# Designs tried in a protein design chat: VH-VL binders against PRELI domain-containing protein 2 (PRELID2). Part 26

Target 1, 189 residues: PRELI domain-containing protein 2 (PRELID2), of Homo sapiens (Human) (q8n945)
Amino acid sequence: MGVSVDVHQVYKYPFEQVVASFLRKYPNPMDKNVISVKIMEEKRDESTGVIYRKRIAICQNVVPEILRKSLSTLVILCWKKVSILKVPNIQLEEESWLNPRERNMAIRSHCLTWTQYASMKEESVFRESMENPNWTEFIQRGRISITGVGFLNCVLETFASTFLRQGAQKGIRIMEMLLKEQCGAPLAE
Below, E stands for the ipSAE of ESMFold2; O stands for the ipSAE of OpenDDE; V2 stands for 0.75 times the mean of E and O plus 0.25 times the DockQ between their complexes.

## First folded at step 16 (VH-VL; framework fv_siltartoxatug)

Design w3 (at its last look DockQ between E and O 0.54; V2 from the best seeds 0.00; counts 0 for: pae O 9.2 > 2)
Fold by ESMFold2, look of step 16:
Structure w3 (fold): chain C 189 residues (1-189), chain A 120 residues (1-120), chain B 107 residues (1-107)
Amino acid sequence: as target 1 above (189 residues)
Amino acid sequence: QVQLQESGAGLVKPSETLSLTCGVAGGSFSGYYWSWIRQPPGKGLEWIGEIYKSGYTDYNPSLKSRVTISVDTSKSQFSLKLSSVTAADTAVYYCARGLTYDFSDAFDIWGQGTLVTVSS
Amino acid sequence: DIQMTQSPSILSASVGDRVTITCRASQSISSWLAWYQQKPGKAPTLVIYKASSLESGVPSRFSGTESGTEFTLTISSLQPDDFATYYCQQYDSYPLTFGQGTKLEIK
């Protein structure tokens, strides 16, 4: 069985400001787990105005640390059996489609590490809020499936759910900080 | 408009490999997941797996040991191989496209489907 | 695996009736649910995605709602074209799973 984590956030800032802050988000001192980010491809579709960007991020592998902090003996024994969890860094592929005309941006990421044993995907959307056109809705979902660890896959997927939610919460805090720094106090309705 | 078309042998002997190809016309692979889904006659639907243009795959665990999905972006095609088939693998096989730039894995475009019968 | 359970298995109705078909998930799937219509000998077609969003080109008599882990598809006034088998599908987590189907037939 796989696991998923959903996040919904409304930033009380216009779409253009939120996107500008998102593009500045990494590398960021508050998220030291992101070691480097390289832009691999950028394309502008002149017909639609959509800006496509592909990036590769190299991140510190924090999965073993999360597992070690578990109090469960079963999780610790599982961790010691699984060599896939011991790699020093992970690679993430991120693609984005920014549509300035429609005032939305779609983001999709895949973990390129562990693909024989696991799938990790995140999909995100920034778009104009239907409640207030000067606000920006952010929706994200992460999905993880682990199939190469045998009988403990369900246990590991449960801990991955916690990992995804904590990462999303940190990302939201960074975005709020950047928006306040660059754009001032949030817009009221 | 995007159209999907399955092709391959309609009869496969037990223990052999089922092989299908889906051709994608009127669109591109960019930004979409491509899935195989099957339906035994008179029965419900079962998701087999999906592939992205980069080769990134996810498979139904119930089939993973026997399934390979692959992509050929130069031909706008993706393929299914299912090894060691039995009569239980007799089904209509569909290829399908996941939803677009937003959130994936609801299937907005389906091929016509092709019946594959496993019989000696 | 998330089990999707549809009810009823068979629903008999007349043209003009209001009908509902129910799908229950074995755990929370948020709003990541789709509804499909399938006519005999044809591929399924997407009717509703994200629990309540109507796919382009689908008549407005179709609607979807959710409450907890229960999802409903409603057809407000049946037309002859609506007699078919309907499937729900969750796409919250892998593996993707479908309900067993509800056959909507003429009374």
Scores: ipSAE 0.525, ipTM 0.816, lowest interface PAE 2.5, mean pLDDT 84
Fold by OpenDDE, look of step 16:
Structure w3 (fold): chain C 189 residues (1-189), chain A 120 residues (1-120), chain B 107 residues (1-107)
Amino acid sequence: as target 1 above (189 residues)
Amino acid sequence: QVQLQESGAGLVKPSETLSLTCGVAGGSFSGYYWSWIRQPPGKGLEWIGEIYKSGYTDYNPSLKSRVTISVDTSKSQFSLKLSSVTAADTAVYYCARGLTYDFSDAFDIWGQGTLVTVSS
Amino acid sequence: DIQMTQSPSILSASVGDRVTITCRASQSISSWLAWYQQKPGKAPTLVIYKASSLESGVPSRFSGTESGTEFTLTISSLQPDDFATYYCQQYDSYPLTFGQGTKLEIK
């Protein structure tokens, strides 16, 4: 079983400003769950101008806490038997391809944690808006498939869906805040 | 144009390990998920698993205990190992590339496929 | 696992016919559905992705539709080159799964 989340957002800011804010997005006090983000690799293709970057994000695992608060006693007891899910942190790997010439950026990410129980991937793109070249369109698709934890699969999937959606919305809010702070009011149509 | 080609032994004895390699030529290895798919003679298609250039993998649960997929980015290759084979593992094995930008695991490019027969 | 039920298993038709193949998912897969064409001794080729998007190079007589968990592949006017086996495939959730196939043969 799996769950998918689709996000579409238009930032009324030029591509360069949006990308700059995105790269400085974390860590942020608005999202304390993101502990650290480290650049593991960066290279530029001289022929195309594409900038490749690999990053690892460390995030707090809030699943146990949320489950303890929201699930029945039976589910909690069963959860305790799944010790592997009690890791303190989760790791996300993100690869990005920034093309300054074409003013687009592709992002691909996946979770490195719990790979035996879950598959989590995201694909995102920043590009010029077709409506206004001074605006930036953001499109994201996330997918989580939960397997290997038996009857908890559906519970975790429901949680994952909510988590992904809320995370995406939080990310958008952070972006909007950063853009406003750094670049001022959005560009008019 | 991007081309995929499978290589490896076409005959494997029971209980041994099937080993195949897929070479990617004419395009970028990064930015895609690469899959192995098999088709027993006269039957349908079964997804085996996938790998990303980072080494991230997903396997079909039905085969997970026996499957290992690896990647060599320096050679633009990825490989399949299937252990403890039986006659049921006789199939044409395909490597394939998925689409991008929509989380698509629709496969737009396939290798020609290679028949692997499990026989004593 | 998501089960993809394809129908019919065999479809006999003539050149010029309008034909439709259906695929039903055991649960919602949104629009994450692909169609493939496979000829004997050859690898499958992508025809439709995202339920209704035509792959580059595929003739416009091919089309895909979706309604809930039901998906259809339609060939508006069958050509000799279209006789093959067709498969649907979901990529909403892991593991990726295929339909059992539809053999489109000459009547």
Scores: ipSAE 0.007, ipTM 0.584, lowest interface PAE 9.2, mean pLDDT 88
ESMFold2 (binder alone), look of step 16: mean pLDDT 91; pTM 0.947

Design w4 (from j5 with heavy chain L99F; at its last look DockQ between E and O 0.72; V2 from the best seeds 0.00; counts 0 for: pae O 8.2 > 2)
Fold by ESMFold2, look of step 16:
Structure w4 (fold): chain C 189 residues (1-189), chain A 121 residues (1-121), chain B 107 residues (1-107)
Amino acid sequence: as target 1 above (189 residues)
Amino acid sequence: QVQLQESGAGLVKPSETLSLTCGVAGGSFSGYYWSWIRQPPGKGLEWIGEIYKSGYTDYNPSLKSRVTISVDTSKSQFSLKLSSVTAADTAVYYCARGFTYYDFSDAFDIWGQGTLVTVSS
Amino acid sequence: DIQMTQSPSILSASVGDRVTITCRASQSISSWLAWYQQKPGKAPTLVIYKASSLESGVPSRFSGTESGTEFTLTISSLQPDDFATYYCQQYDSYPLTFGQGTKLEIK
């Protein structure tokens, strides 16, 4: 059972400013439930200038709290029966490819927690806008593939929809706040 | 010039395990998803599953109980095993690449030539 | 699972014709749709990705459009090399699924 969420945002700031703000938002654990982040690998391709970075993030598991606050009786009952959702932490693998020469950045993330029941993937691209070279296009796609049995589906479907939607909305709000604070009013054409 | 090539036995007995390997030449595994896709003779295409360099997999739910996809980057290969086969598993099997990091995954820009696997008693 | 329904199953046309092949998704897939061309005994080849983006090396007579859950592949002036079977494929959500195919034949 698959779930997908698309995000398309244009930030009215240059690519370099948007990427700098994006990279800064992860060293801000008080605004996000990130317990730890470890850089596992970093490489620069000398021929292209592409900077590859692999990180492992450990985040506080907020899934049980999100499900517990649901008003749906079915979601609450399914949550109480799914012990796998009660793990203390979620482990995320993140890879990024920053290409300064072409002014784009690609990001891929995998959730390493719960892999026997669900695949959780996120792909993001930042690139110069075709409409204005001082603006940055952001495209993000989250996809979740659910493999659970019938009684687990209601919990996993609710989690997947809530997780992707809330994560995308929060990410955009944080970026707009950081850009406004760091760079002032957005650029107009 | 990335090239994919399927290899493995073309004849498999019912109830046994179908096993295929895809060799990857002329390219990196980094940033790509790698898929197996099959096509019964004269019929359409069915996605079997995909794997990432890290071993992260995603399978078609209709086949998941019988499918294992694995990767060996030191041999530049990824592999398919499909257990408990029946005549319904007779198909041409393709391996395919799902784009690079500069675009979004799972449109398939490079395919192997395909290999027919027949399930027959 | 998202079902992809192609029409027609078989299309007969002549060189120089403008032809249109339609693919309908059973639910919204945004723009995450690809078109493939397959000739007998060969692997599929990518023609269109992201509903309307032309793959490198594909002739400009091929184009893709979308409206809601309906996607269209158009060949503006059919050439002899274009007679093949065409498949659409959604890659919005798992499992990835293909249409059943449209065979484009010479009239």
Scores: ipSAE 0.636, ipTM 0.837, lowest interface PAE 1.7, mean pLDDT 84
Fold by OpenDDE, look of step 16:
Structure w4 (fold): chain C 189 residues (1-189), chain A 121 residues (1-121), chain B 107 residues (1-107)
Amino acid sequence: as target 1 above (189 residues)
Amino acid sequence: QVQLQESGAGLVKPSETLSLTCGVAGGSFSGYYWSWIRQPPGKGLEWIGEIYKSGYTDYNPSLKSRVTISVDTSKSQFSLKLSSVTAADTAVYYCARGFTYYDFSDAFDIWGQGTLVTVSS
Amino acid sequence: DIQMTQSPSILSASVGDRVTITCRASQSISSWLAWYQQKPGKAPTLVIYKASSLESGVPSRFSGTESGTEFTLTISSLQPDDFATYYCQQYDSYPLTFGQGTKLEIK
């Protein structure tokens, strides 16, 4: 069993500006949970012009805090016995394929932590908006499937949707801020 | 055009380990999830698990304890190991390509031809 | 796990007929639904993805629709090449799951 969350956002900025802001999104004071981001690999396909990038992000594990706010005392006590959930940081791998020629970018992210207990994936795409070619459409799909933690599977899945949505919204807010700061006012229709 | 090809022993004894490899040719290994899917004779399809080039895996819980999927990016291939096999594991095993670059899809657009693995003493 | 229930299990039809196969998910899967065609001794081939998107190279007589947790595959005018077993598959959540299949056979 798992949970998926779909996010759709239109940035009223050209694709190039949106992508530039995205690539510089972290680290950011608005999201202190992102501790570090390191580029592990970058390649360009000369024939297609596609730029591939692999990054690893180290993020603070916020699951405990989320659970503490929402769970009963009993559940919290039980959760405290699960040592694997107490890791301080989680690692996320992000791969992106930027196509400047077609003005689109695909992003695939997954959690490298707790892979034996959970699957967390995010799929995203930036592309020209069908409404306005000077706007950029952002579509994201997040998935979390929890297995292997027994009774906590259902509990964690219950919050998975909220977690994914909040994360996505936070990211959007950061992007909007950066775009405004870097590019000024959004483009009018 | 992208082609997938399964290879491995078609006959496995009970309690032994089924081992298959899928070779990917004619396209990029990057940007896709690669899955193993099986189909018992005359039956439906069962997803076994998937792997990404990074080594990230996700398994069907029903098989997780027995399944190991690995990847060799240098050879553009990924492998399946299924331990402690029984007659119930007799099936045609397919490798398949999942997610695409520009669309959210874990639908499988490219399949191998499949290879029959029979579990028999 | 998300269960995918197809109906009917067997469908007999004639060339030229309009046929519809239904798949129902045990819970919401948004639009993350694919349809496959499988002929005997062959691997499945993708027909529809994202509930209603036609895979490249697939004839336009194939179409997919969604309504809540119910999905349909429609062939507007059945051709001889269309007789096969069809499967739906959800990819909203893991584990990925398939319907039990619908065998479309000649009447």
Scores: ipSAE 0.014, ipTM 0.593, lowest interface PAE 8.2, mean pLDDT 87
ESMFold2 (binder alone), look of step 16: mean pLDDT 91; pTM 0.947

Design w5 (from j5 with heavy chain S105T, light chain L96Y; at its last look DockQ between E and O 0.15; V2 from the best seeds 0.00; counts 0 for: pae O 8.5 > 2, placed apart)
Fold by OpenDDE, look of step 16:
Structure w5 (fold): chain C 189 residues (1-189), chain A 121 residues (1-121), chain B 107 residues (1-107)
Amino acid sequence: as target 1 above (189 residues)
Amino acid sequence: QVQLQESGAGLVKPSETLSLTCGVAGGSFSGYYWSWIRQPPGKGLEWIGEIYKSGYTDYNPSLKSRVTISVDTSKSQFSLKLSSVTAADTAVYYCARGLTYYDFTDAFDIWGQGTLVTVSS
Amino acid sequence: DIQMTQSPSILSASVGDRVTITCRASQSISSWLAWYQQKPGKAPTLVIYKASSLESGVPSRFSGTESGTEFTLTISSLQPDDFATYYCQQYDSYPYTFGQGTKLEIK
């Protein structure tokens, strides 16, 4: 069993502005769950100009709270026995490859927490819009597979779908806010 | 159209290093991961590793200690080195384009024709 | 590693037949599954990606389905050009792994 979510968004801003906003996206008061983001590695290919960056994000574990609201008493009781899910924070690793020359950026993210129970991954790309070179297209694919929690697998997968979708939407909202704040009104067609 | 072509020695002695290069023509490295995949005669396929234009690599754990993949963007090519080869490393070696971010196919949509590397004394 | 198990290993069929090849993953791989066709002496060619998406240029008689960890490749009406070995491949996680292959041969 697995859950995937595809997101497509067009920002009516130049690539450089969109990327700048993305890099400053967190921490943000609009998403308090993101506690910290640290750059672990950064490399630049001198020949291509591609910038590789690895970051670790620490996020508050909201799974317990969400599950408590949606699950039956029995499921909650059973879940309480799974101590691993009670960690206060989760860690996400993000790798990005920014090509300023070609005006594209690829991003891969995955959860470092609960790897024995779940696989959470996101892949994204920023690029010039085919419709308008002054716009930026954002495409994201999120996937979660739950394998290690037995009877809770189905429940968590259902949750995962909602989580991915909501997370993606939240991210888009944050980006739109930042872009508007920092760059003003979107570019006209 | 994008074409991939493997090149390198087809015969390698045991304990030596297998060295192959894949040339990419008619396209860009940008937005793609580039992989090496091998197939022993009459057998299935094994993914060896991948590299991104930036030099980022990921290897199959089964081969990680012996594998090095590199990229030369100026020549639009990437290379494979496999050290300490044995007869078990005899295979057709393919380079392939995979894991795209433009359309998220992630699958290997373009392959080289493959090159047979035989490990023999 | 994620193990991909294909069945059957050999499939004999006739032109015009409907055939189905199955691939089962040892764990969830979501929809990150590809099917390849390989003819003797040739490199594999992509047929299906993301479990059910038809690669550009591939005939519509090919289709892919998924159910949990089980994936199927179906050819609705076999053509002479379809006799080959088929492989499934997961790209959910490293290392990418392939099924052992299914040889589709003429009956």
Scores: ipSAE 0.008, ipTM 0.582, lowest interface PAE 8.5, mean pLDDT 87
Fold by ESMFold2, look of step 16:
Structure w5 (fold): chain C 189 residues (1-189), chain A 121 residues (1-121), chain B 107 residues (1-107)
Amino acid sequence: as target 1 above (189 residues)
Amino acid sequence: QVQLQESGAGLVKPSETLSLTCGVAGGSFSGYYWSWIRQPPGKGLEWIGEIYKSGYTDYNPSLKSRVTISVDTSKSQFSLKLSSVTAADTAVYYCARGLTYYDFTDAFDIWGQGTLVTVSS
Amino acid sequence: DIQMTQSPSILSASVGDRVTITCRASQSISSWLAWYQQKPGKAPTLVIYKASSLESGVPSRFSGTESGTEFTLTISSLQPDDFATYYCQQYDSYPYTFGQGTKLEIK
């Protein structure tokens, strides 16, 4: 109980370009599951220059669709009996700390949906690559724990792990598209 | 210099609720996860749960039915309540901070001094 | 829950010795592993995080390595201040779990 998914990616673009593309990432036609994003709060620390931002994202709940794509009739029948998974949308809270001077950015996300029954959180960091200062390292860790649905906890955590992995892969693909479109071919060295 | 200090009653009767508060001083409360961890005398460490400033919590499933962790951001403190205690809940209770947000949280880089809570009549 | 199994439970050593403490996870935890030192009557202190990164202020004689699901804490030349109980902790998945501890004793 409890699962984690790790992602490590190097974008061959400078930190400033990667962050600019990340801030434009949503809404994006390639990821229609993200319906809307609203900035709720922004603060600047005058002593460090760190920019804090809080956003709320509304995403389409694709868990029922993922379960329908399973060939297992047992999984489909179990899904139909768990009403807490049937909400139409998932609400995510995102916080970010952008440090332009140190050229890093930390992001934290929590799922606000299902909090009585599930813990879903994600952390990400963009930072200058140790290998090449014109490249940006992206690391991301997602964690999910589901309780309160009895014998289905393990099954649902497995599918949630797949969801996190697929979401991370889609996010990377969108970023690569935006970077190439906005900034041209990746830098190599 | 961030400092954590546990406070609360050191003696609790069986079946009652254990209640502790952790004060956070000398640094930022925001941007970190805050945990409770306990250690029965002569034994190892057990993670109880954690809280974020928004009130978002995660609990050890073995304790979830009896645990409530809460936060008061305006006072820079967070608290633990453990209901229906028995002698098995006698332990040193620590509050702890998760590591910086740039290094991913949940390794505990700052701990309180710990407070012994004894469950006995 | 991910079980963390430490070896040995008790380790007897002399000042100057190279000592190794092992922690094995019951499943993959990537590099999300921490090591703590605890002296009697004191809170634990973080020694290693992310399997191999030294916490600030920790002497360089401490090191951590990983191989698969096996994690190792090494003290290259044991000093008197290093006699304590050591715990590993995974923070890959909830609930976070600790090893049962290794007591490092003199002789």
Scores: ipSAE 0.091, ipTM 0.704, lowest interface PAE 6.6, mean pLDDT 82
ESMFold2 (binder alone), look of step 16: mean pLDDT 91; pTM 0.944

Design w6 (from j5 with heavy chain S105N; at its last look DockQ between E and O 0.68; V2 from the best seeds 0.55)
Fold by OpenDDE, look of step 16:
Order: sequence, then structure tokens, then C-alpha cells
Structure w6 (fold): chain C 189 residues (1-189), chain A 121 residues (1-121), chain B 107 residues (1-107)
Amino acid sequence: as target 1 above (189 residues)
Amino acid sequence: QVQLQESGAGLVKPSETLSLTCGVAGGSFSGYYWSWIRQPPGKGLEWIGEIYKSGYTDYNPSLKSRVTISVDTSKSQFSLKLSSVTAADTAVYYCARGLTYYDFNDAFDIWGQGTLVTVSS
Amino acid sequence: DIQMTQSPSILSASVGDRVTITCRASQSISSWLAWYQQKPGKAPTLVIYKASSLESGVPSRFSGTESGTEFTLTISSLQPDDFATYYCQQYDSYPLTFGQGTKLEIK
């Protein structure tokens, strides 16, 4: 079983401004969950102009302690101790492909932690809005599947769904704040 | 044009490990999730699992305990190992290109020709 | 897992006919649904993705629609080349799952 969360947002700012804000999104006091973000790789394709970037984000483990303890206990009783659930931080790998020429950017992320128990992926795209070329459309899809904790899979999936949704909303808020701070008022229709 | 090609032994004995490799040619290995999919004779399709160039994997829970998918980015290929095979694992095995970074498309737009693996003593 | 149920399992039709194949998901999958065509001895080929988007190179007589958890593949006018087995596939959630298939055969 798995859950998916879809997000659609239109930023009333030009693509370049939105992308610039996105790249500066973290770290941010509004999201203390993101501890650090490191650029691991960056390349530019001279023929296409596409800029590839790979980043690793370290985030706080936000799985409730009660769930972690419960899962650990159950796993110990039924299987083996699963200490990985108690890790303080999780790691996310993010890849982005920015195409300045076409004014779009694709982002793909997945969790490097707990891969034996769950899969977590996020995909997002920034592109010109069809409604207004001076606006930027943001589409995001998050998916989480829990496979390694038996009967608690549903509980964790529910938690994960909420987490994805809240995270997405938080991200949007941060973006809006940054855009306003950096670019001023949004563009009118 | 991007082409996928499966390779490996077509006959495996029960309890042994099925091993296949998929070679990717004519395009970028990066930016896609690569999947293994199988089809028993006269039956439907079953997704086995996928891998990303980073080594990130996701497996079908029904096969997770027996499946290992690996990647060799230097060779633009990824592999499938299925342990403890039985007659139920007899199938045509396909490798396929999945989700792209251009769009939310986890559909499989490119497939290998498939390779039949028969489990028999 | 999300179950994909196709109907009918077998569909007999004639060249020129309008045919519709249905796939129902056991739960919401949004629009993350693909249709494949498979001919005997061949790998599946992508026909429709995201429920209604036509894959490049696929004839316009193919179309896809969605309504809730129900999805349809329609061929407006069957051609000889269209007789094959069709599969739906959801990619909303893992594990990815396929329908059992619909064999479209000549009447």
C-alpha cells in the first residue's frame, strides 16, 4: 500500500524569480526540520543549457516517538531490533534539472533512509503558467509506501500522508514569503 | 533512440538464483527509474522493482525478500537477481524505462524485448 | 496493493468498430493510469499515460478517459493492427500494479 499527495500552486512571479527563490529556500527558520542541504554535484549541459544539481538534505526524524517505540518493540518481538527507526536524522537526495531556455525545472527527490521499510519519492516541476507566462506553475507529487512494518503500515502511511501534505504546504508558504521579500508584490493578471 | 536489452540465462533450476542484466543504449541512463517486469506465460504483468542510478531501489513486497536489483552506471546497465526460484517464477522478464524527470510519468515508455526464464529441474 | 480490474477480459469486435475497455481501481489513483498494447510474443507498448494523454506515435483513434476510479480506453474505429491484449497500469502508489488484461480479438 502507498499514499500519494498532489500539490498544485501558481506563483504570480516570473519563472526566474521563482527558481531563484527555490534555490535559496533552505535553510529557513520557518522549517527547522531541514538541518542542512549540501550540493553534491552540479553540471551544465552546454548543448541544451540544462543545469543539473544534486543535493543531499538532512532532515530531522519526525516520526513520533510513540510510533518509533511501538514499532521497535513489535519488531523486536516478531523479528529483530530495528534501530534505524530511532535515527535522529533522515537523508533525502534531490536532483534538479533546470532548463533556462525552456523556462522549466524538474525536481526529483527520494529518501535514502529507511529504504528497507519504506519508499518515499517526491517529484515536482516548475514551469510557465498557461494562464500567464509571467506566472510560474508548481506541480508536486509525493508518494510514500510503507512495506516493512506489517500491520502498522497503515498507521505509518497515514502519518506519512499527513507529513507530505503539511510539508508541501509549508514549502509553499516559505516560497511565498521569500518571493515577497525578494521580489515584492506578486504580479497582477 | 533508446534501446533496452535483457541478457542472462534462460534456464534456472529450482532453488537457484535467477540473474538478468539490462543494457541501456542510445540515451541517458540518468533521470529515469528503471524497472523489471515479468509476465508468466499466458498471464498478466507483474512489476518486480525499480532502481535509480543512485542505487535507490523499490521492490514489490511480494518479491522483496528474494529480489535484488543493482545498477552499474558506468556500463549503463542494471541487473535483477531473484533467489530461491520455483516454477512460479517462470516468465518472460522485461526491463523497462519508467518515470522521467520531465514529467510525472511513471508509465513505461520503453521496454526491452523480454527474455524467457524457465525454472525447471 | 491497488487492484486494477479490467473488463471485459475478452472482447470480440470487427474492423471499423468502436470499442471501449474499462479499468477500475480499488482506490483513488488520481490520473496516474497508463494503458499498454501487447501483441503476441512482443513487449507491451505504451498507448496512454496519465489517463488521457496519448503517447507519441500512437494513432489518434486511441483515447483515454477517467471518472473517479474508472478509466476507459477507447478505439474509435478498429484497425487490423489494433487486435491485441491491452493492460491498464496504475502508478499512483507502490507497488505498481497492472490490470489482468483485455484480449481484443477479431469477431
Scores: ipSAE 0.398, ipTM 0.810, lowest interface PAE 1.8, mean pLDDT 88
Fold by ESMFold2, look of step 16:
Structure w6 (fold): chain C 189 residues (1-189), chain A 121 residues (1-121), chain B 107 residues (1-107)
Amino acid sequence: as target 1 above (189 residues)
Amino acid sequence: QVQLQESGAGLVKPSETLSLTCGVAGGSFSGYYWSWIRQPPGKGLEWIGEIYKSGYTDYNPSLKSRVTISVDTSKSQFSLKLSSVTAADTAVYYCARGLTYYDFNDAFDIWGQGTLVTVSS
Amino acid sequence: DIQMTQSPSILSASVGDRVTITCRASQSISSWLAWYQQKPGKAPTLVIYKASSLESGVPSRFSGTESGTEFTLTISSLQPDDFATYYCQQYDSYPLTFGQGTKLEIK
């Protein structure tokens, strides 16, 4: 009923540089699917220094294109029966907790589109690497459960797993490009 | 110290709706997911579902047609409604807190004491 | 659904023994595995999360390890307070699922 994708990456750049690049990641010409990002809330906890931030992102809905490019006729026929998947845009809610004192950041994202039929969420942590304090560890888990479309649930979850993996790898490539462009070559071990 | 307390009727008639509330005391409600988990007497644990402060929910597919979880952040409470109950729904019901945002969600570090709900004619 | 299978279902042991309880997942769950202790009439309490991380306040005689889809809870020197039922739980994918439990009894 659900699928999960894990990502683990070590960026050979200090925490502050990685976070700065992450927060500027969009709009980015390498990922045209993200249309806009709007800050909805920002708070600072005086006792801990933790900065909380909530954003809403608007993304292009690429699900119909992915299904149309499928090699399976059955998947194409199933997709044509579910018109709710044909909305033009997807809304994502992102929350972050940046802790400059502890040099870590946590991020949570929820898909606000299709919540009647699917749960789509992502959790991430950036933190100082135990191997080298000038490096940043990135850990991410994406989870999707599609429950409201009958026998299509398993088929759509399989495609969603592929989408999550490919999206995560694209995100890592964008981050590496931004870090090299803005901060120079990665630091050696 | 954060404490969770379940409350609600302990006896429910078949075909009616089971209703429970979990009160959260001594800590922040925000930044956590909140779950309901049940345990039939002498048996194992079953996850029912979870809710975030925004109202975003995830349910066990085996129960989803009968389950509603809701949140009232102003009262630091979240609730469970399970409709059309049968004897199979007799269990101890627990509310539980997911891990903090730095530790990834869905292990449960704080549990309520549990409340037995019996479904009987 | 990911099925979690625990073994043994009942384990008899004496104070001071080293005991192990195993839990096998029906598919890969990475390290998203928790262990809980439950005493009769009481709620479960978290012992281990993320397969090997010890929850705050849990004695260091408890440890968790993983190998592929097999997970192990070890108590290095059993104490009287450790007699209870233990459950594993995966939190990799929805729905969240628990093992059937292992009852640890006095021999």
Scores: ipSAE 0.627, ipTM 0.852, lowest interface PAE 2.0, mean pLDDT 85
ESMFold2 (binder alone), look of step 16: mean pLDDT 91; pTM 0.944

